# Ledger of designs, part 135: VH-VL binders against Large ribosomal subunit protein uL10m (mRpL10)

Target 1, 224 residues: Large ribosomal subunit protein uL10m (mRpL10), of Drosophila melanogaster (Fruit fly) (q9vpl3)
Amino acid sequence: RGKINIQRPKAPHYERARVVAVTQPKYPELPKAKSCFKTRAERTQQQQENPYNEIIAREVRNWLDHSRLVAFFHLSSITADDIFRVRVQLHKQNLHLKSYGSKIIEQAVKNTRYEAIVPLFHSNHCIVFSPDPEKTAALLRIVRRVPQMVLLGGIVEETMLSRNQLVAYAQMPGLHAVQAQLVQTLSQAPGHLIQQLQAHQNSFVQVLDVHAKNQMNEETPKST
Key: E = the ipSAE of ESMFold2; O = the ipSAE of OpenDDE; V2 = 0.75 times the mean of E and O plus 0.25 times the DockQ between their complexes.

## First folded at step 8 (VH-VL)

Design da2 (from d103 with light chain S95Y; framework fv_anetumab; at its last look DockQ between E and O 0.01; V2 from the best seeds 0.00; counts 0 for: pae E 4.1 > 2, placed apart)
Fold by OpenDDE, look of step 8:
Structure da2 (fold): chain C 224 residues (1-224), chain A 119 residues (1-119), chain B 111 residues (1-111)
Amino acid sequence: as target 1 above (224 residues)
Amino acid sequence: QVELVQSGAEVKKPGESLKISCKGSGYSFTEYWIGWVRQAPGKGLEWMGIIDPSDSYTRYSPSFQGQVTISADKSISTAYLQWSSLKASDTAMYYCARQFDYSFPLDYWGQGTLVTVSS
Amino acid sequence: DIALTQPASVSGSPGQSITISCTGTSSDVGGFNYVSWYQQHPGKAPKLMIYDVSKRPSGVSNRFSGSKSGNTASLTISGLQAEDEADYYCSSYDYSSTWVVFGGGTKLTVL
């Protein structure tokens, strides 16, 4: 009876090896500490909880809450000097031009009645705040002469308005009486207004996506 | 009702000066801008420029900068397009249109003024 | 600078639906968000049919609709009628150049 070599056990017969391989307990992989594998996106999101961002977000919320007129603008290639000039003009009318990052806006309006404005901030933008809704006409008069500023829409007396509605509002005589009527009308179709406001931003995104896709397609060499 | 009425057809010779008019009615003339659009015979629409009648702020398309002058008289709700020296190539239909700002549509149009420049 | 490209001509039979495309090429895609469509009959002034890509002015038939996908805006005319035979122009504001641009126009023929 050959001495069982305990140090180098003979490899089991092929069939036995197969059975042993199949019957080996699959130990569940130790849960990889979720903390070590946070995606760059998750890390960036956590890093974004910068106390400073919270402060700015609070500021934005404060502006929104205390403003009876809020207007949203797309900014094209505009110089700092031009922005400054516009800011000065607006300031003379007690209109406050502010620019915030999209992430800050998102944080500021999260879980608020203003959440619907988030889609407007996918590109370069600025916001004009005013405590006086009667300044709408003055605002439009100033900003329409700035070719780099494009009106997207606004909020008047807590009602979201399309750019066309905002223009119409500015032209209405006797703002108080008409305002009430406008609010009533606008309150009936908030979903449509939101859609209209979002349509522009969505269009931008779509255009960008198409451009990106086209660029990718052009870079794919036709492997002849 | 918003209406823009333009001056009548013009027949001119090269080198002559011309001023055509566009009168607005049915709205506050100073609250909207007036754009001018050229259409050469059998060709498409060309945006020429725009004016704010409230203070005569003007902006021109590069192709028309220095070639024409846009002006307005808000007292009579009238915008003007003028040439100092006409060329044969200026032969076209010219339209004025109401436009709130650059990014807004031309929502109301004049009937057009045909300008013919021939020797 | 933005350039708007339209087909030179489109044709359809009465009752059909036709679509006219307007493709924008620009370094700044932001300028293509406010697309307008104008109808022009022979010897007549242009008429605004669609603004802001898909909005209809008062008095414009609901047979006219506008849409946008990517850098292409589209005018759709449903239930084509003989009276729809006209030239159609798209237009957009160029944010980069800061002026208004028109497409080359599309002649619609109703067969």
Scores: ipSAE 0.840, ipTM 0.926, lowest interface PAE 0.6, mean pLDDT 86
Fold by ESMFold2, look of step 8:
Structure da2 (fold): chain C 224 residues (1-224), chain A 119 residues (1-119), chain B 111 residues (1-111)
Amino acid sequence: as target 1 above (224 residues)
Amino acid sequence: QVELVQSGAEVKKPGESLKISCKGSGYSFTEYWIGWVRQAPGKGLEWMGIIDPSDSYTRYSPSFQGQVTISADKSISTAYLQWSSLKASDTAMYYCARQFDYSFPLDYWGQGTLVTVSS
Amino acid sequence: DIALTQPASVSGSPGQSITISCTGTSSDVGGFNYVSWYQQHPGKAPKLMIYDVSKRPSGVSNRFSGSKSGNTASLTISGLQAEDEADYYCSSYDYSSTWVVFGGGTKLTVL
């Protein structure tokens, strides 16, 4: 805040102008990951604009093509401050939180074996990408403190994993060869597992979503 | 007003230890990483690694892993680059720079610390 | 694909436009928008000129612009001036390797 005389001029006072000129603007922002609240707003806009949807679908495909770990979460209502804190914690572990509309995800995985993931997005959701599958344990540790994010399943080394399989993968000793062996073993029976995952995860997500919303309401009572 | 001020030039002999400093001011020191960049004489810029001063998390490029130690003291807004045993090939200009994390640009740079290792 | 490739030198006359290229891979320049450009005069620290491929920090002349096509980013300097003579470095986060990489640098000479 400046003196009252400074409040009226259209140009900065000389003293203020020197301070502004020496002060560099803050350049870096966190990576522009789609926040879960911004994801809702972007989903609305994207449904209104076809060319924008195509650009974002290419972005999703790019993240999928370059990420050896992808995790899918159901997302309950969460404040902008809380999701920002989670995004920063994840980013330090090279885990990238993104949210995209269901139609964009459908377009991005169209004509791929990942098309089976589309039913997982029947409710509000977000996705975490990473180039490092050994970060699965760190991901689960961070998300454990975020009841608004409920794990649905994931992709490791281009192989679909159930929630339980991803949790088991995270608990393995962490040797790359051991982790590759698990992924190879799971790829031998994908069809029955995918159908069973979708049924069980949907039911579990519903129960936890109710609990997460109740916890948030109890923590933020209305003002008098 | 963001400023990074590095310690002065150093002339050392091979085998000596060295710790150079980078003091940040004009911003919230713990909200940003400090990255270190080497420039050997007549050569280009090389990213060495980073530190998050808030929790001392560090990451090194493979070329520098085990070659130097990056540390910070957030109580005095200062980051450090340290060698246990200098080599003649460590002769270079060393810059610190502010970086939100390694996917962000190096937006503010220190003036550099020239380290000369001879004889 | 860890290193970014730049020409060793470029030159131009005052008032001319010049372009410096920076070629990487799909895991850095091509697939992501984390390309930065730095200007370094002899004996000085580098200065950030362009970030996120095409954005300019406050205080950087609009004569400097950035773009990319495929795996190649470009820095364009229009209305070339004598003070633009410097070394220019591109940089990008390499997503697959999880660290920052610099190009080899380009010496710009103003004739």
Scores: ipSAE 0.267, ipTM 0.627, lowest interface PAE 4.1, mean pLDDT 78
ESMFold2 (binder alone), look of step 8: mean pLDDT 92; pTM 0.945

Design da3 (from d107 with light chain S95Y; framework fv_anetumab; at its last look DockQ between E and O 0.18; V2 from the best seeds 0.00; counts 0 for: pae E 7.8 > 2, placed apart)
Fold by ESMFold2, look of step 8:
Structure da3 (fold): chain C 224 residues (1-224), chain A 119 residues (1-119), chain B 111 residues (1-111)
Amino acid sequence: as target 1 above (224 residues)
Amino acid sequence: QVELVQSGAEVKKPGESLKISCKGSGYSFTEYWIGWVRQAPGKGLEWMGIIDPSDSYTRYSPSFQGQVTISADKSISTAYLQWSSLKASDTAMYYCARQWDYSFPLDYWGQGTLVTVSS
Amino acid sequence: DIALTQPASVSGSPGQSITISCTGTSSDVGGFNYVSWYQQHPGKAPKLMIYDVSNRPSGVSNRFSGSKSGNTASLTISGLQAEDEADYYCSSYDYSSTWVVFGGGTKLTVL
């Protein structure tokens, strides 16, 4: 009891009543004039500015800022059961599958170095986040059985990598000096990386258009 | 050094069974897939299917679904292609090749197994 | 049927450049950058020469190069040599029929 055990980050949870009582007296909200004096009109204006989109955009920024591994995928039609199975498999490896609207992504990365990734999200997509770049191999092993998730590229340690660069990175786990040099060397060609990501997106949009036409008409395309 | 070694040539009659093998060495066998490719005499290459040796996940080309069985024994780093009842039209060269996923090429190939089916 | 279309044969003289075409659809060559090229000498297994449209594996001569435009991929062999005489196959991912599809093959003759 008496001593605060700072070595207890995973100690059993306090009862909510006891923990709340300790933290609540230390952090009163009454002295904050803005929170205490907000009018109904000011709160309504904040809500009218699409507060849910703003909250989700901040979530995306938080994931991007705190993830050492981020992978971008084009997502073709997939059943809810199949995507759920993939999400569970990824979660077991500390890999977090997310999907966001393109406008939310655009808002989240506006005025950041990642603004160039926005065109990747104009079609159906998903993103995988992880705090652990050593999970890149596990990520790629799981998704290679899921043709509906087509890898476009990723970010490792704040460096954008193409599909081939990310696969090469995954093949060399545990060689920190080599892995650091590989990521550093590949980052010297940012224009090539962006062009490769955009080319993959454009290719899949073209395939998606053909697929949608075939599904709508129930006819095979005729050759000239 | 990555190597795929296939079993020797076979001469069979229609209706007989056959199982040919492909043994991988020089790499972690369960980290890559094994694909099978058929080449009929004087003809081109045809992709038959693929197996992930780690858990025996398989996928077949539509033309070969139900016609052959692809399997693997990861404890001896070996993949197999099997027929329960051979036909004369099964006469061909059969290759195994290593493949990392559906989008990667067949980067290392076995030497091939010639299967001849005649009465 | 044949999934990717290649010319049946091409020929060239030593030292010249030749190009082999591979035409598919938007579900394969046109829609993806997963095009590979294989060289096969008589009685031998195929050998990977080009992957991902334009990349060479280690040990492949820089005389071999690849490109694509629209639904057509191309293999170019510069400085043609006698040992280049072989059959050449293109391959692509195709999500509409199989994961892997091959072209019909092209016989290269060095005059």
Scores: ipSAE 0.013, ipTM 0.524, lowest interface PAE 7.8, mean pLDDT 76
Fold by OpenDDE, look of step 8:
Structure da3 (fold): chain C 224 residues (1-224), chain A 119 residues (1-119), chain B 111 residues (1-111)
Amino acid sequence: as target 1 above (224 residues)
Amino acid sequence: QVELVQSGAEVKKPGESLKISCKGSGYSFTEYWIGWVRQAPGKGLEWMGIIDPSDSYTRYSPSFQGQVTISADKSISTAYLQWSSLKASDTAMYYCARQWDYSFPLDYWGQGTLVTVSS
Amino acid sequence: DIALTQPASVSGSPGQSITISCTGTSSDVGGFNYVSWYQQHPGKAPKLMIYDVSNRPSGVSNRFSGSKSGNTASLTISGLQAEDEADYYCSSYDYSSTWVVFGGGTKLTVL
């Protein structure tokens, strides 16, 4: 009876080897530390809130909190010189033109009463701030002459207004009485206003999506 | 009630000058702009340009730049469209319309002025 | 420059719902957000029917509605009536060119 070589066991018969191979317990791979495999998207999301972004976001919030008039504009291709001219004109009326990135705006208004404005910032935009709601007419007078600035809407006395409502507000002779009426009207149809504001936003997003899709389709070379 | 009333139909010869008018009423004339729209016979609408009557700020579409002049007299709430030298191709219906801004709709329209240019 | 494309003609029977499309081809994303619709009867001035994609001016029938999906705005007329027979034009402000653009118009025939 040949000494069973315990140090070099004879390879099992091919069939047995197959069975052993199939019956070997597949130990679940140790959960790869989630931290090492964060998708680029997750990494980009975890990109440490640039302390600078936080500071700017705080600034935006501060402007929103201290402004009684806020107007939102789409900003088309405009020269630096033109922007400067508009800024000077607005500044003379104590109106402050600011431009922020969409991400900064989102961060600034997150979990605040201003969160509803986020959809307005999907494209190039600028914001005008004022501590004086009576400057609405002056603001609109100035910006109407700037074809590259398109009024999207605004906030007056903590009330979100559509662009049409903002124009109407500016045309009203008695600010206080009208303000009360506007607040009442706005309080009655917050859903419609939001819907209208959202409609514009959604429209922008949709246009962007279509544009993006069209660009992608144009970049797909017809492999003939 | 907001109303825009345009001047009557014009029959002219090529080379003649013409000025047609659009009078606004029922609103503050200087608070809104006036746009002009051309419609050639059997054709669609063409935006020509716009004027702010408050200071006569004007802007034209490229197709009409240098071809026409838009003006306004705020004292009588009237906007004007004029040609220095008419062409046969200027034969069209011309509409004025109230427009608050570029991005706002033409919410009230004049009845139109038919301009016929024929030799 | 934004170009607005409309069907040349649309037809429907009384009581039906019809839709007129307006497709914007713009290089600029911002140019197609404020779409207006105008109705024009033969020999008459255009009338604003819809503004800002879906808003109705005072005095406009609730049978008229506007919507937008992507780069296509739509005017829907429900309960079609003989009086609805007209030309319909869409319009938009071109943010890039900074002027107003009209579609080519759609002739609506009520059968």
Scores: ipSAE 0.845, ipTM 0.925, lowest interface PAE 0.6, mean pLDDT 86
ESMFold2 (binder alone), look of step 8: mean pLDDT 91; pTM 0.940

Design da5 (from d68 with light chain N33D; framework fv_anetumab; at its last look DockQ between E and O 0.01; V2 from the best seeds 0.00; counts 0 for: pae E 6.6 > 2, placed apart)
Fold by OpenDDE, look of step 8:
Structure da5 (fold): chain C 224 residues (1-224), chain A 119 residues (1-119), chain B 111 residues (1-111)
Amino acid sequence: as target 1 above (224 residues)
Amino acid sequence: QVELVQSGAEVKKPGESLKISCKGSGYSFTEYWIGWVRQAPGKGLEWMGIIDPSDSYTRYSPSFQGQVTISADKSISTAYLQWSSLKASDTAMYYCARQWDYSFPLDYWGQGTLVTVSS
Amino acid sequence: DIALTQPASVSGSPGQSITISCTGTSSDVGGYDYVSWYQQHPGKAPKLMIYDVSKRPSGVSNRFSGSKSGNTASLTISGLQAEDEADYYCSSYDYSSTWVVFGGGTKLTVL
């Protein structure tokens, strides 16, 4: 009876080896620590919680909450001197010109009644704040002379207005009567306003998407 | 109803001066700007410039800067386009149009003024 | 300088739907493109048909619609009628140059 070599046991018969292989306990893979696999995007998003951004976002919220007139503008290439000039003119009318990053705006208005403005901030923009809705006409008079500032829309008395509606609002003689009518009109067709605003927003997003796609296509070297 | 009425057709010789007019009615003339658009025979539309009648603020497209003068008389709700010295190449239809701002559409148009410059 | 490119001509039969495109140069579309469309009959002044990409002025037929995708704005005319035969121009404000630009125009023929 050959000495059972306990140090080097003979490989089990093929059939037994198969059974042993199938009956080996599959240990669940240790849960990969979620923290180690955070995508660069997720890391960048977490790093972007800069306390400073929160402070600025709070400032933006404060402006929005205390302003009865808010106007949104696209800002094209403009010199610092020109911006300063416009700022001074606006300031004389108690109008406050501010510029914030799109991310800050997004953070500021997230989960607020102002969330609908986010699509307006895809490019360089500026915002004008005022505690006085009667200054709408004055605001528009000033900014019309600034070709680099393009009116996108605004908020008057907590109502979001398209640029056309804002212009119409400014042209109305009786602020209270007009406000009431505007509110009534806006209340009756919230869907249309939203659609119009969304259409503009969607158009912007589409333009951006096409730009992004075109840039990607230009970067694809024609492999001749 | 908003209406822009332009002056009648002009036939001129090269070197002559010309001033054509555009009268607005049916709206507050000083609340909107007036743009001028050129259309050469058989060609497309060309934006020339714009004026704020309230204070005669003007801006021109580069192609027309120094070539024409846009002016306005708000007392009679009239905008003007003028040449100091006409060229044969100035032969075109000229339109005035109401425009609230640069980024706003030309929502109401004049009937056009045909300017013919020939020797 | 922003250039708006339109097809020189488009044709359709009565009752059909046709689309006219207006393509801007990528460098000039600052993201906020307010595109307008104008109709011009022979010997007549242009008429605003569409503004802000898709909005219709009062009195304009609902057969006219506007849209935008990327750098291309489109005017769609549904239920084409003989009276729709005209030149169509797109227009936009160039944010960079700070002046208004027109497309080259499209002649629409109703067959």
Scores: ipSAE 0.849, ipTM 0.926, lowest interface PAE 0.6, mean pLDDT 87
Fold by ESMFold2, look of step 8:
Structure da5 (fold): chain C 224 residues (1-224), chain A 119 residues (1-119), chain B 111 residues (1-111)
Amino acid sequence: as target 1 above (224 residues)
Amino acid sequence: QVELVQSGAEVKKPGESLKISCKGSGYSFTEYWIGWVRQAPGKGLEWMGIIDPSDSYTRYSPSFQGQVTISADKSISTAYLQWSSLKASDTAMYYCARQWDYSFPLDYWGQGTLVTVSS
Amino acid sequence: DIALTQPASVSGSPGQSITISCTGTSSDVGGYDYVSWYQQHPGKAPKLMIYDVSKRPSGVSNRFSGSKSGNTASLTISGLQAEDEADYYCSSYDYSSTWVVFGGGTKLTVL
């Protein structure tokens, strides 16, 4: 095979910039201070002239709708290389790191039960999405080594969870195992079905009650 | 100057083994994944799988799980695609491409390695 | 692999705009926003044209744009030029299987 006489264009700085832009989380636009001098017409015009926020808000809604696990973090100062490595580690577990501006989050969750999350995005932040709620433990394991990411709370199976509730959820032995036990009990012979169902239900309720009691014990530490 | 250079074309018989290579340069090889894409003659692109060279983590599409082996040698910035026993249906162009992870685009592609398997 | 559905061919005249569709499922194109488009000229490796549904890499003309609605992504090429004649492939991450799927490809002819 003969020589190929092809000139190679020089664009190495463009290549690095493209790769970084593709793989970096979008940093949210910080909320701008409202101007006392803005008229009603100017505010209406700015809202009408920002159609890309609507597109991005639809992207956020799409992420929320397809994710059974969503976790919210405060993000301290971190290098682009370090956040990229965290993003790669998360993706190995089907966990997707993103960030969006607070206006976009507000627009995405408007008229939903998730409107309460908007205040979380007034500071530097990131969000992790996943279709797999079983990956909560893996998420917490990965971010344990990243002090710049501080867990604020999350959403699991459309239920909002506090930080402590999400940590407790990650320690459970698997909701599928508990759900399988319930189905197994309902399929048992009729004579003892209610006893078995009550025992499994009480076990599940007891696990949830232990989480609540642990929260109370954390708030009122024992004296010596 | 990101560049992926693949090994040359191969002509093989059914049942033979083959290992083709993809050498990355102009970037930190272990910071990016390498994906493999098959294109049968006159056909479309098929994603075969990916490797993270930093720890050898791999992921395969179901069509290629157990059919090929993806590996890497990070000391020489090279990824590999390997068959233990070629079939005539393995005749295709094989591309390597740099990929951030399995969910991101294939931003830089090798020139391709044509593999021809005939009796 | 699961193949995304693209038209086998499309054609247009120089200066026109053309749109190539890519239809998948709720777990790939309709799922997370990891849709990409690639251009492949005969005998060449593919080139990334669009990523994350609608973003252009540096050096890609703004004549190329992307969008998504439901389970369908679209690549739009405005101001068609002769050099746009090529095969075009969409791809998407499938979050249920955790791998990448390609479309079957679309041959664009510029007349």
Scores: ipSAE 0.064, ipTM 0.567, lowest interface PAE 6.6, mean pLDDT 77
ESMFold2 (binder alone), look of step 8: mean pLDDT 92; pTM 0.941

